VH-VL binders against q9nrl2r1430to1533. Designs and how they scored, part 1

Every score and structure here is a prediction.

Target 1, 104 residues: q9nrl2r1430to1533
Amino acid sequence: GGVHELSAFEQLVVELVRHDDSWPFLKLVSKIQVPDYYDIIKKPIALNIIREKVNKCEYKLASEFIDDIELMFSNCFEYNPRNTSEAKAGTRLQAFFHIQAQKL
Below, numbering starts at 1 at the first letter of every chain, in headers, positions and changes, except where a header shows other numbers; Kabat numbers aren't used for antibody chains.
F, E and O stand for the ipSAE by ESMFold2-Fast, ESMFold2 and OpenDDE, each averaged over both directions (binder to target, target to binder). V2 = 0.75 x the mean of E and O + 0.25 x the DockQ between their complexes.
[cut] marks letters that were taken out.

## First folded at step 1 (VH-VL; framework fv_ustekinumab)

Design u1
Fold by ESMFold2-Fast, scan of step 1:
Order: structure tokens, then C-alpha cells, then sequence
Structure u1 (fold): chain C 104 residues (1-104), chain A 121 residues (1-121), chain B 107 residues (1-107)
């Protein structure tokens, strides 16, 4: 992680958080509201956790940052059937991420 | 680079069906919402709706819900606006436009040249 | 639905003039407003998004300002190619709505 890479990660996370399709990804899924989620998803992650990792300079390489974002989308598509509002939001946000990530 | 090319002008009679097209090129077609906007002769812009080509999800303006159908054919990067039964009040210029995909969503960054639809007896 | 009202509906100006067009939303839309330029027989062209962000390729004489309900488009030194109809559009909530347009004419 160079200084320029960390600045780019922060900017991209801020853009993802403000995106209309970020709502399923802002925070970890509630175990109370979705009891079976953690039986299916073994590596949970969300944008608030990724942002904290960026702020603490925990990403050494751009690939590590990209891997965490892709894990977040992978979890969404594994848990949610393709026609759900969550899966549709995930598909759109992932496409937006892929366009923006070309700058990394 | 980014280009939206619409089908040519149409002259139709009331009661006829019509399907006009908008072909996208120079960008990832399935990654951007595509909108349709109507402009009646001598009038302003009126938003019809948007469609996401990746999954065909739609958002219609309430004033157009049930009056027109938006669809896409991903294999030829083309969006469609369709009427089952045209009315004289459908006479207008129809624009397709790409919705900007960023955190500040909703505005249209690239526009097609327009398709003039004339419905008269 | 959010109603967008532009003023004036038309104005006449001369090359070199500073021109201001306003747009008012019937309820708060934060900064989620775009401005478009439309020349006769042509498709609209995006000028400004998010109230004040200039679209790539648009001359710096165009600027936007405002937030909430009141917005302005300013052309600092009017050029011959600027004579057109200008539209504002809110994209804070569905349905998206446009202002009625402001026609900018040669004096």
C-alpha cells in the first residue's frame, strides 16, 4: 500500500457507500433478522469494515482491497437468489465497482 | 466513443403497434441504466422510465406505466420502446439516454439523436 | 411528484452578456440536479450534474450553483453557440422530473 493507492481506496469506498445500490452492503447482515445467513456465509464482510481497514492502512496491495470488495459481492450472490432486490443491487454495484477499479 | 443510435422516423395510424430501438456502443451496455424521454412537438422533456439491460429491471414514470413497454436485447446491445396500440397523443420525439453510473446517479450523460413518431389518421 | 419550475421561461440576451437561469424544486432535492442544453432539431446535451459539477468537454463559462430547492445556471460571457433551450432535471427521487425549459434568444 502506497500513499496514492490508499487515497484511491478511500475515494472508491466513499463512492460505493453513497451509491444507491449500496444499501445491502453498508453493514454486516443482522443475525437476528437473518438467522441462517452465518450458517451459509463463513467470511462475512461489509463496506463499513472495508472502510475501517482502509483508514487503518491494513491493505498492503490493491489486490487485497479488490479481493475484499469481490468477497462482499460473492457473499451476496451466494446467499441471495438472482431475482431478489439484494442480488440486483449487488449486480449493479459490482458493475460500477469494475468500472471504477480500472483506475486502481 | 460512447454512442447511442436510434431507429428512423415512424409514421403510423391510431391503433397500430410500434417498436423503436436504441443501439448502444463504445461502453459496457449491461452496466448502465438506459432511459427514455418524450418531447411533444414544441414542448419540454418528459421522463418515461429507465431499464437496466443486465437484468431487464424497469422503473416507469407513473404517467407512462401501462402505456409503453421498455425492453432490451443484450446480444445486439439494443433497447426498445414499444406500444401495443398507438394514439394520436403519442406523437412526439422520443430520446434514449444513458444514465451516469456513479454515486451521483440519475442524470443522463449521453443521448441518442431521437426518433420522431407521428400518429395521424 | 417533485415539480421543477424554471425562470424565466424565455429571455433575450447579447453576445458577451452574463446570463442567469433559475430552477426551483417543490421539495428538497439536496444537490441532485442536472442542467441540459438543447439546440433546435437536436438532442439534449448534458452540461452540469450534481448542481455544480461541469460535464467533461463543456466550456468553463458555464457554471451551476445551489442546493435544496433553489438552483442557478450561469453563463459568464454568452457566445453565439449558447443560444438554445436549457432544462433542469431532478434525480433525487422517482419519477425523475424536468423543468419546463428556458429559451435563450438573441436580442
Amino acid sequence: as target 1 above (104 residues)
Amino acid sequence: EVQLVQSGAEVKKPGESLKISCKGSGYSFTSYWLGWVRQMPGKGLDWIGIIYPGDSDTRYSPSFQGQVTMSVDKSITTAYLQWNSLKASDTAMYYCARRYEGSKLGYFDYWGQGTLVTVSS
Amino acid sequence: DIQMTQSPSSLSASVGDRVTITCRASQGISSWLAWYQQKPEKAPKSLIYAASSLQSGVPSRFSGSGSGTDFTLTISSLQPEDFATYYCQQYNSYPYTFGQGTKLEIK
Scores: ipSAE 0.021, ipTM 0.708, lowest interface PAE 7.1, mean pLDDT 89

Design u1a
Fold by ESMFold2-Fast, scan of step 1:
Structure u1a (fold): chain C 104 residues (1-104), chain A 122 residues (1-122), chain B 107 residues (1-107)
Amino acid sequence: as target 1 above (104 residues)
Amino acid sequence: EVQLVQSGAEVKKPGESLKISCKGSGYSFTSYWLGWVRQMPGKGLDWIGIIYPGDSDTRYSPSFQGQVTMSVDKSITTAYLQWNSLKASDTAMYYCARHDYSLKTGYYFDYWGQGTLVTVSS
Amino acid sequence: DIQMTQSPSSLSASVGDRVTITCRASQGISSWLAWYQQKPEKAPKSLIYAASSLQSGVPSRFSGSGSGTDFTLTISSLQPEDFATYYCQQYNSYPYTFGQGTKLEIK
């Protein structure tokens, strides 16, 4: 809990951002570049938004932080067919996240 | 009908090279990961690794990294597992299996090949 | 690596019995667990994925439950064709790891 939990969330987000497979997740999907995304995805989220929530102390429990990261991956798999570079990157980054999240 | 058909049994001596195959049919070969699993005589299942045929991206178990090489030939929908120098400890049944990656279920081994028995003895 | 431990290593039961096999992960794996059945001299067959979802064509007497670290496979009314070794596998984190297997012998 508390300060130590917040520090752990920040460290984990930084590790995710630095991962080679983070490119689909760094910032919200552009409506200009992908017009139908927001018609399909009702709860958009990305690593920059999650990091901002960590910095503003908006996660009270580790489960809330984990839920937001899992939502990010769920959105990826909902929108992107499994044969896409985005879906493959999401699969690899999610596996990395699950290993790191055990430290929380 | 989804099928994974593996090459026939092999009998080799230590130090020899070997390449076994797994041919997929009845599905989009480049859209699914393919995994390899070892089963030593009388033992359980050991995960070797997975390969994505669309771009040949591989993920190996640390225990098998550097011992074997996974590859694919998309033109004939075939995956390969290769040894440069076999050891007696490589004697095992080798299975290939498809990872069913889907939007809601993640992925798991949904279809398995019949297995290739590799015997390495002097 | 995440270690998967199954219990028991072997058991024998009568046709019609309820059988439960357990699988424990050394670390949390959410629901990313599959169960496989392997009959003698045959390739494994997928039974359950995502801890509790039945593979198409698998009889409803098979069920899975659990999340996190503790998982169970249940056969509600054992049939003669259920003689086999059962394996759990986590696919949460690389390397994906299998349990050691539980051998089910029908009396």
Scores: ipSAE 0.005, ipTM 0.555, lowest interface PAE 15.3, mean pLDDT 86

Design u1b
Fold by ESMFold2-Fast, scan of step 1:
Structure u1b (fold): chain C 104 residues (1-104), chain A 122 residues (1-122), chain B 107 residues (1-107)
Amino acid sequence: as target 1 above (104 residues)
Amino acid sequence: EVQLVQSGAEVKKPGESLKISCKGSGYSFTSYWLGWVRQMPGKGLDWIGIIYPGDSDTRYSPSFQGQVTMSVDKSITTAYLQWNSLKASDTAMYYCARLPYEGTKSYAFDIWGQGTLVTVSS
Amino acid sequence: DIQMTQSPSSLSASVGDRVTITCRASQGISSWLAWYQQKPEKAPKSLIYAASSLQSGVPSRFSGSGSGTDFTLTISSLQPEDFATYYCQQYNSYPYTFGQGTKLEIK
C-alpha cells in the first residue's frame, strides 16, 4: 500500500496538534485579547510556528526541535497560574510529549 | 511558490447569495491567518476580518459582522467569503491576504491574492 | 475604531526625488504599522511591517519610521516603478484600519 512517510518531527507535531489538550498551543496568543502576554513572554512560540520551521527544514538537530517545544510549555507555565485550564492542558500535553520524544 | 489564487469576477443582482474563494498553495495553510479586504471602486482599502484555518477562529470588523461570513475548507486549502443577500453597496474588489504570526512584529499582510471583482446591480 | 489619516492625499514628483508620506493614528499604536503599495488594476504589495522593517524583496530606497501616533514612509530616490498609491495600516487593535491612501503621480 501507499505509505506517506513523514519526518519524525512532522509526525510528532501532528500528534501534538491532534491531542485534546493542544487548544492553548495551536497558534500564538492574541496580543489584542491578552494584552499583557507579550510584556511577560519574550520568546513567544506555538505549534503552528514549530510546524512551519519543520516544513522549512530549520531544525538541524533533534535537540533544537525539543527546545522549541519545551519553550512553548515554559511560556505556558510562566504566564498561566497552575490552576488555570491552560496550565492543566499544558501539563498533560507536556507529559504526552515527553513520552513521544523518546522516539527521537 | 507561495501564492493565493482567487475565484473569478461575479455579476449579481441585489438579494442574491454569493460565495467567493481564495486558494492557498506553497505553504502550510493551517499555520497562517487569512484576511479579507474590500476596495470599493475608486476608494481605499477596508479591512473585513481574519480567519485562522487551523481552528476556524474569526475576527470581524464591526462594520462587516453579520453582513458576510468567512469560512475555510482545509482539505482543499481554500478560504471563502459569503453573502446571504447582496446589496448594490457590496460592489467592490475583494482581496484575500495571508497574515503570519499574531504577537510578532511581522504580523502584517505579506502575500495577497489577485482580487475578485463583485458587481451588484439591478 | 482607530482612524488612520495620511498626508498628503496626492503628490506629484520626479524620478530621483526624495518623497515622504505621513500617517497619523488617532490613538497610540506602538510600532504596529504596515505600509502597502498598490499600482492601478493590481493587488496591493507589502512593503514595510512593524513601522520600519522591510518586507523581503523590497528595495532599500524604501524606509519607514515612527512610533506611537506619527509615522513616515520615505522613498530616498524615486524610480519610475514607484508611482503608485501607498496605504498605511495599523494592526494594534481590532479592526485593523487603513489610511485613505496617498497617490504618488509623475510630475
Scores: ipSAE 0.303, ipTM 0.826, lowest interface PAE 3.1, mean pLDDT 91
Fold by OpenDDE, second read of step 2:
Structure u1b (fold): chain C 104 residues (1-104), chain A 122 residues (1-122), chain B 107 residues (1-107)
Amino acid sequence: as target 1 above (104 residues)
Amino acid sequence: EVQLVQSGAEVKKPGESLKISCKGSGYSFTSYWLGWVRQMPGKGLDWIGIIYPGDSDTRYSPSFQGQVTMSVDKSITTAYLQWNSLKASDTAMYYCARLPYEGTKSYAFDIWGQGTLVTVSS
Amino acid sequence: DIQMTQSPSSLSASVGDRVTITCRASQGISSWLAWYQQKPEKAPKSLIYAASSLQSGVPSRFSGSGSGTDFTLTISSLQPEDFATYYCQQYNSYPYTFGQGTKLEIK
């Protein structure tokens, strides 16, 4: 097989997914598991969705990509109290993202 | 320059409380895990635990769980290690140190404080 | 807890010597192994992370190798400033335990 170079967005998504604190963000929240989630969060998003958008070249600007990532974290902090494992994971992952995003 | 500066030496008696500090500068204090290490006189390094200043999440060594408390004050980029009741066996040098990221993992320490000597004796 | 065992506990060597220190983990830790140097009355200094990656500013005469359970720190040509105590540490699983240390003394 051939070696393919990942785009900056692809690379960052891979790093986010592989991060220890990515578990709350890997896929959309299950309505079955969290029945009230979608009553509260009106713009749901997750890393798998963002990855798909990257793969489909839907992001024309870095700002668009960053906005979706920030939305993902915003949703987390809106739904989860500050002391929850989800919110803590989000805080750490967001900090990691901010460091990495400076390279975009 | 990334630095960790710790508070000065302490001389205490058994039963007294103590809170020592570690101030970070030159980096985003809330974005990196910070750890504490104990070194008893003439002995090796003991891993106490780590704290994430961004949300105060903690990981303690079982040997130190309930014996010490880690905390932070983000407003002054300072981490703390405290005892409610010191024992003679707490006599040691205490180091704080930063855990940087290695890819997607926070790895071992890269920057160290200069250490705080704690002496507990009757 | 994962136990880290260093060997030897102490050794004597001369300037210019090739020195090797070993560290063994009680269970597999992949490559999540770090090495530190500590001189008397000083804080530890980080040397190596990820078993074989040099920290910034560390001389190239230092090198690390190994994976799984057996690791080595090598100083290719010992310099006067290298006499110190060396520690390994695993960061595969909490708690991130240290080895007992290896004191490198001048012969």
Scores: ipSAE 0.200, ipTM 0.799, lowest interface PAE 2.9, mean pLDDT 94

Design u1c
Fold by ESMFold2-Fast, scan of step 1:
Structure u1c (fold): chain C 104 residues (1-104), chain A 122 residues (1-122), chain B 107 residues (1-107)
Amino acid sequence: as target 1 above (104 residues)
Amino acid sequence: EVQLVQSGAEVKKPGESLKISCKGSGYSFTSYWLGWVRQMPGKGLDWIGIIYPGDSDTRYSPSFQGQVTMSVDKSITTAYLQWNSLKASDTAMYYCARQYGDSGKLLYFDYWGQGTLVTVSS
Amino acid sequence: DIQMTQSPSSLSASVGDRVTITCRASQGISSWLAWYQQKPEKAPKSLIYAASSLQSGVPSRFSGSGSGTDFTLTISSLQPEDFATYYCQQYNSYPYTFGQGTKLEIK
């Protein structure tokens, strides 16, 4: 991807990080605090990892960036029951993301 | 240090309205659910509900739905519990508490306010 | 709603005793159970979360166990400051519900 795409990805990640519902997604889940997480979730990801990939120019297509964000939400809904604060935050943040991603 | 500071004791008559507060400090107010718990004199703890300050999403216990309203003012990191018309049966200690899940899953109460005593009598 | 039942409702014990209180959920709650301590005229304090995880700063004499529907809080060597009412709470599904409490009196 080009410079304009990288700037767009960076801007969107910044907006996601600043969103009130980003707290479950800011960094990888602790293996010590949540030992069963990595038994269930085989492809862990978080906003800090996605931002690092943006900064290292690892996304060549908008679809690759979108896939990583969607993986993050998919992991959230797979691990966390629907009535949890994590799942509810994920639902609201995903809706926000879908609106913003229309610009990509 | 995380602190939840609640408003002072209230003495009211049946039919009056009331709004009590819980001010959070020492943490990101919008990143944690905030819950309310009632304790009637000499009785145990009753979960009222929780509110997410980031978007005002609420979950009420069915026994409190329509009896009270939870709200927040993010600009002053304050949560509120409100009655439109108090009843004698609302006489209780009301606690606010922050919810946090170190397990990365469901949330428990980790820090509690000191409580607000509400007395409703004719 | 998930109903939480504690046993016993009250008990008296001596300093140094091992004390056990139980909490039963009316349906499976996995490990999503917390224990709280409330001293007279004070707000509750968190003791244990996720059935067995000790809250930071809580003495190691407190421990929790169980999963599914049956849970236990144990105090291995009772101290005078442990006089209090103890509550379990499930946080598996809304509404979150508390047990009725167990009053612990020191002889």
Scores: ipSAE 0.006, ipTM 0.561, lowest interface PAE 11.9, mean pLDDT 86

Design u1d
Fold by ESMFold2-Fast, scan of step 1:
Structure u1d (fold): chain C 104 residues (1-104), chain A 123 residues (1-123), chain B 107 residues (1-107)
Amino acid sequence: as target 1 above (104 residues)
Amino acid sequence: EVQLVQSGAEVKKPGESLKISCKGSGYSFTSYWLGWVRQMPGKGLDWIGIIYPGDSDTRYSPSFQGQVTMSVDKSITTAYLQWNSLKASDTAMYYCARGLDYSTKGPYYMDVWGQGTLVTVSS
Amino acid sequence: DIQMTQSPSSLSASVGDRVTITCRASQGISSWLAWYQQKPEKAPKSLIYAASSLQSGVPSRFSGSGSGTDFTLTISSLQPEDFATYYCQQYNSYPYTFGQGTKLEIK
């Protein structure tokens, strides 16, 4: 077919997914493994959901995309105590995101 | 167009190894769970398990744990179901299916199914 | 494991009939139940998810209801293409167990 360019949002999501610290964020938190998660977190989101929204062209503004990524990190820090591996991974991945988001 | 295409029918002898495939197209392969279901001749559907291609996380039914291995190759958007040593009781149709419930509160149901791979194991 | 029991195991009906199939879970599964249709020698097709949500492209004559342990699939006016085996599946808890199936046959 045609030449397929990765969108800026798709490129950034791919970089986040490939990052060593993406593991807590790849898919929605398991209700079976973490039964109280959905009682505490009212707007759950994960990288697979965000990537699907990018693929469906649901983000009209960079701010909407950034808001969803920030919501993901906010949920992580709200649920997970600071000393957890999840919170530590989130802190490092969020710092990486802030650097990359300057391109948007 | 979202599609799952499975490998062709297999005829094997007990003790032989086998690896069947399920190739996804038309969607983000790493964003959806992929499940496997067995259907023995004239019988109903048996859930084998699911794999998340993004990180290879697996959930097996206890009845299939240790009997089969689920894996993926993201570079060719393909999932595999593998046996090290087939038994006559493995004779069945095997389906792959994509799993997604876009709800924020629930696990995954299977919305798109492959056409099936018939596996026959006899001496 | 959660056991799913369908009733009846088979039924005979005529085109134009209203058909109801039931599915019972051995423990509460909230609304995490799907219905599938399978025609002879074909792969299953998704009909309904989350107990009552119709899969895109499925005719409106199909509907689902229920929560907790008791669920129903209804076909309001049976068509020739609807003669098939129907399966329920819970996806609340691993393993995601299926019912034994209900075979819908021409009367």
Scores: ipSAE 0.005, ipTM 0.590, lowest interface PAE 11.2, mean pLDDT 86

Design u1e
Fold by ESMFold2-Fast, scan of step 1:
Structure u1e (fold): chain C 104 residues (1-104), chain A 122 residues (1-122), chain B 107 residues (1-107)
Amino acid sequence: as target 1 above (104 residues)
Amino acid sequence: EVQLVQSGAEVKKPGESLKISCKGSGYSFTSYWLGWVRQMPGKGLDWIGIIYPGDSDTRYSPSFQGQVTMSVDKSITTAYLQWNSLKASDTAMYYCARHGSEYKGLTPFDYWGQGTLVTVSS
Amino acid sequence: DIQMTQSPSSLSASVGDRVTITCRASQGISSWLAWYQQKPEKAPKSLIYAASSLQSGVPSRFSGSGSGTDFTLTISSLQPEDFATYYCQQYNSYPYTFGQGTKLEIK
């Protein structure tokens, strides 16, 4: 990651956070509210964690950043049945991400 | 359904200008990057660059920066590759290709045009 | 720029053979590698993206593997239509670079 790549990651994370469909992804799923989530999902992640990694310059390659975003969507589709509001939000946000990620 | 149709073969002299085209159909033209690839006779593939039709953002290979210009006309879903002054070394097949995305990952060049042969000779 | 090196540059094989082509990146590219097939006088065709994902409509005899710097394209049970030149391409960072190509010829 160069400075230009890091600025692009910051911009894209901000756009994802501001998207209407980001609500399932803003923070890690609560273990108290959803106790079985962490029995099913072994690599939990959310936009707040990804944003922190961007700010700490932990992504060395654009592909590592994209891998974490895709992991977030993969977790959503693994846990949530396709007819849920979470899965529908994930589908729309992932499509938005794919278009924006092409600018990386 | 998705198609990229390129303009026909060109025979030019050194120093002449040229603009070749690539017309997209069957998809949202402004939602995907479009790339250009050169293949010199008997040689491999050289990545020229990509353009995003939605805002005309470009990424050029350093080898092609300043040698060619990529542009688009959104109203007719067409991308262009242009030379101001051709050289004999520009003789090659030129391909356009769509840089797409998939729900399972980011796909580089998923659909290709048929190619435009450019011959530059005296 | 990231350099992509393919090996071998050419190989001869027979129908029914298992063929393996390798591609090495000069720097780590994670899984951001694609494979293309090009037949004489035709445009390239997308085979594999993200190192191991088959493009829609590509026969299952094609498979890709690898991550980081070392990648492999495998064709099991080679068919007559598979004789072509194969190219790898990294798309981890700009400029996207292609390997020099591997020509697969009839033995």
Scores: ipSAE 0.000, ipTM 0.573, lowest interface PAE 15.1, mean pLDDT 87

Design u1f
Fold by ESMFold2-Fast, scan of step 1:
Structure u1f (fold): chain C 104 residues (1-104), chain A 123 residues (1-123), chain B 107 residues (1-107)
Amino acid sequence: as target 1 above (104 residues)
Amino acid sequence: EVQLVQSGAEVKKPGESLKISCKGSGYSFTSYWLGWVRQMPGKGLDWIGIIYPGDSDTRYSPSFQGQVTMSVDKSITTAYLQWNSLKASDTAMYYCARSEYYPKGTLGYFDYWGQGTLVTVSS
Amino acid sequence: DIQMTQSPSSLSASVGDRVTITCRASQGISSWLAWYQQKPEKAPKSLIYAASSLQSGVPSRFSGSGSGTDFTLTISSLQPEDFATYYCQQYNSYPYTFGQGTKLEIK
């Protein structure tokens, strides 16, 4: 990617962070509060990590950025039952992301 | 590029209040936990606690719970450690340090440290 | 709380020596252990995280090993700039705890 693409990634992450449904995704799940999370989820990720990768210019392709966001949602749906507030927030935020990602 | 810059040395009397600062730059301030570590003169490192600037979530060591308050001001990318009433036993060097970046193996490990703030409390 | 015990408390070695310091946790901490170097009158510097991962910019003569409760930091071919106190830290469980430190003296 170019400088324009990196600016687009930062803008999209900022929009995701500010969304009402971002609360389950802002930072990594605490292994102390949720002891079995890291036994089940082998590739943990959160918006704070993705934003730092954007700021460090670690994404060379839009597909790499999209893959990390999709991994975050996949982890949410793998760990959390469909009837939880976390899974419902994830469903709505993922739909928002898919609309915004059309611009990438 | 990543820097944590702490406020200058303080000399205080017992019973006085104090607030020291740690300013982050060169990274996304709200994307990392920030920790505080005490080092008494000639002694080792004592973990005080960590704060997540994005939502002010805090975890204190039991020995520091109620003794100090951690806070942040996101608008100026600055974290604070505060005492309402200082004691002579608070005399120490205080470090801030950046933490928690998994999957790189960081869940409380400190990758960048501030230079330290010396706090001296004497009558 | 998890107690971290380092041995030895102090060590004297010559330039070019291989030195090893150990850190033991009172309970299992998996690989959630870091090593820090603190030179006189300076802030600590990260050396190793996740027991064996070398921090970027740290010389390859430093290495870490171990898992569970027993961990080691090794310095091969000791250099004069390695004079410092070394600390281990567990970050498996709250509260995070440091070892008491190992002071390395070069003679």
Scores: ipSAE 0.013, ipTM 0.670, lowest interface PAE 8.3, mean pLDDT 88

Design u1g
Fold by ESMFold2-Fast, scan of step 1:
Structure u1g (fold): chain C 104 residues (1-104), chain A 121 residues (1-121), chain B 107 residues (1-107)
Amino acid sequence: as target 1 above (104 residues)
Amino acid sequence: EVQLVQSGAEVKKPGESLKISCKGSGYSFTSYWLGWVRQMPGKGLDWIGIIYPGDSDTRYSPSFQGQVTMSVDKSITTAYLQWNSLKASDTAMYYCARLYESGKPTYFDYWGQGTLVTVSS
Amino acid sequence: DIQMTQSPSSLSASVGDRVTITCRASQGISSWLAWYQQKPEKAPKSLIYAASSLQSGVPSRFSGSGSGTDFTLTISSLQPEDFATYYCQQYNSYPYTFGQGTKLEIK
């Protein structure tokens, strides 16, 4: 069942991208704009990278897909102070993800 | 002004429980990580761990995991460090300190005055 | 855990002396190092963060340098109030370990 699982992952990524709180997660953080980011975050990831992995059939298990999404949120909370707009967006988007992931 | 005020000195027997406190004022208590540091008599500083008062998220040093519990009461802007069963080796000065945040919790920028805990028979 | 080692463990100096204290990390910590000063029976005070940034209100005679594994705290002209124990701390990775301390004593 790989084809059916890939369709589910693609649908969920599209829902995340369309969410109002996805803006901090759409693309990798710029080294030029935020030079200390890569000193702190050793496994950077973003929705565009996750979507590319889905399209290339790189996720063999739903748990691998979920792990990459959770890594994305973990990175957000590790780098951004909790009272920032980035961290607040991450909290809301993560809650939305947990609801949608029940479909997987 | 930022202040961290700790509870008074404690004299306890081995096996007793203890809970010491650290009250923050002059800043948004729930917006900064708070840490605990042990200093045994005549020795250096040992990092115990940190807690985020906004959601009680904790990071313990492996050497203190399971030996102490950090907690907070947001309604009175107070953090706690607790032992279920004290040992003579717990005799030390215990400091609470606020962590400066720059993308992550970093160094201690403000310190409490310390709570001396003496555990003896 | 990252081990922090300070050198020397104790040092005797006179007012006006240039004093250097070193701190070595067991693995690379970038610039994520702080220095604290502790006077007898007092809580520590933050002196330097990010290896070289001076805390507000700290005299300019204090300076920090280094990156990676080797770090130095320098006091360019020692004053009577500077006799204290100095600690380095890494905050690159949990737990945020301290050096053993360097006691700066009057000669």
Scores: ipSAE 0.000, ipTM 0.573, lowest interface PAE 13.6, mean pLDDT 87

Design u1h
Fold by ESMFold2-Fast, scan of step 1:
Structure u1h (fold): chain C 104 residues (1-104), chain A 124 residues (1-124), chain B 107 residues (1-107)
Amino acid sequence: as target 1 above (104 residues)
Amino acid sequence: EVQLVQSGAEVKKPGESLKISCKGSGYSFTSYWLGWVRQMPGKGLDWIGIIYPGDSDTRYSPSFQGQVTMSVDKSITTAYLQWNSLKASDTAMYYCARHPTYDYKSGLDAFDIWGQGTLVTVSS
Amino acid sequence: DIQMTQSPSSLSASVGDRVTITCRASQGISSWLAWYQQKPEKAPKSLIYAASSLQSGVPSRFSGSGSGTDFTLTISSLQPEDFATYYCQQYNSYPYTFGQGTKLEIK
């Protein structure tokens, strides 16, 4: 994409990182901490990877950026039971993201 | 001004209960993990655990699980470390700190703020 | 638990020297390593996070490198205020673990 789109993606990622509910999403799930995660989740992603992709200008369309953020939430809900702190944080952060994404 | 301010030194007897505090100011308290670290006299740093103030999620070191309790009071931006029954081996300096769990390559925030420490002495 | 081993345990150096301290993890920790400085009777101060990222306000003479299991902290031109104990810490997996510390003393 364009230079202005990349600036918008960077600002949105920064807002997500700073959100109270970003803690499950800051970095990739450790295979050592959660050995079965990569048996269940086939396309792992986290905010640090998304930010790296933004900085390398890998998103050509806003839809590609949105798809990666949505994949992150989808992975959270697939792996974590609905009653967990992780799933609850994901639900709140996803709602915040949907509001912010309207500005893209 | 971003800072963590800890409660004052404590002198206790074995078997007594204790609750020490760490008050955050100048930043979004609920947006950062808060960790506790023990340093025994003349020794290195020993990680106790971390708590996320936004939802009170805790991660303890196995060696401290069941020995101490971490908690927070969001209304006064304060974290606590508590013992139900102190032992002489709990004599140490206790630090609270924000843990670096993310690569902040943009210089947006200075993180990794440490409290000044609370000295706990347990002797008969 | 991941064991963190620092070398050397102590080091004597002069102002202006280039100083290197190493840290080795018993398992791969990617880049999830931090370096801290502690002066006598003071709280630790964060120097480096994510193996190589300098904390805001830390002098540029400090640098970190490495990934996986082998990590290095370098001070390119030692200053009087740099004499302290240095600790590495992995934050890849719970429990987070510190190295035993490297004491940097005046030669």
Scores: ipSAE 0.005, ipTM 0.549, lowest interface PAE 13.7, mean pLDDT 84

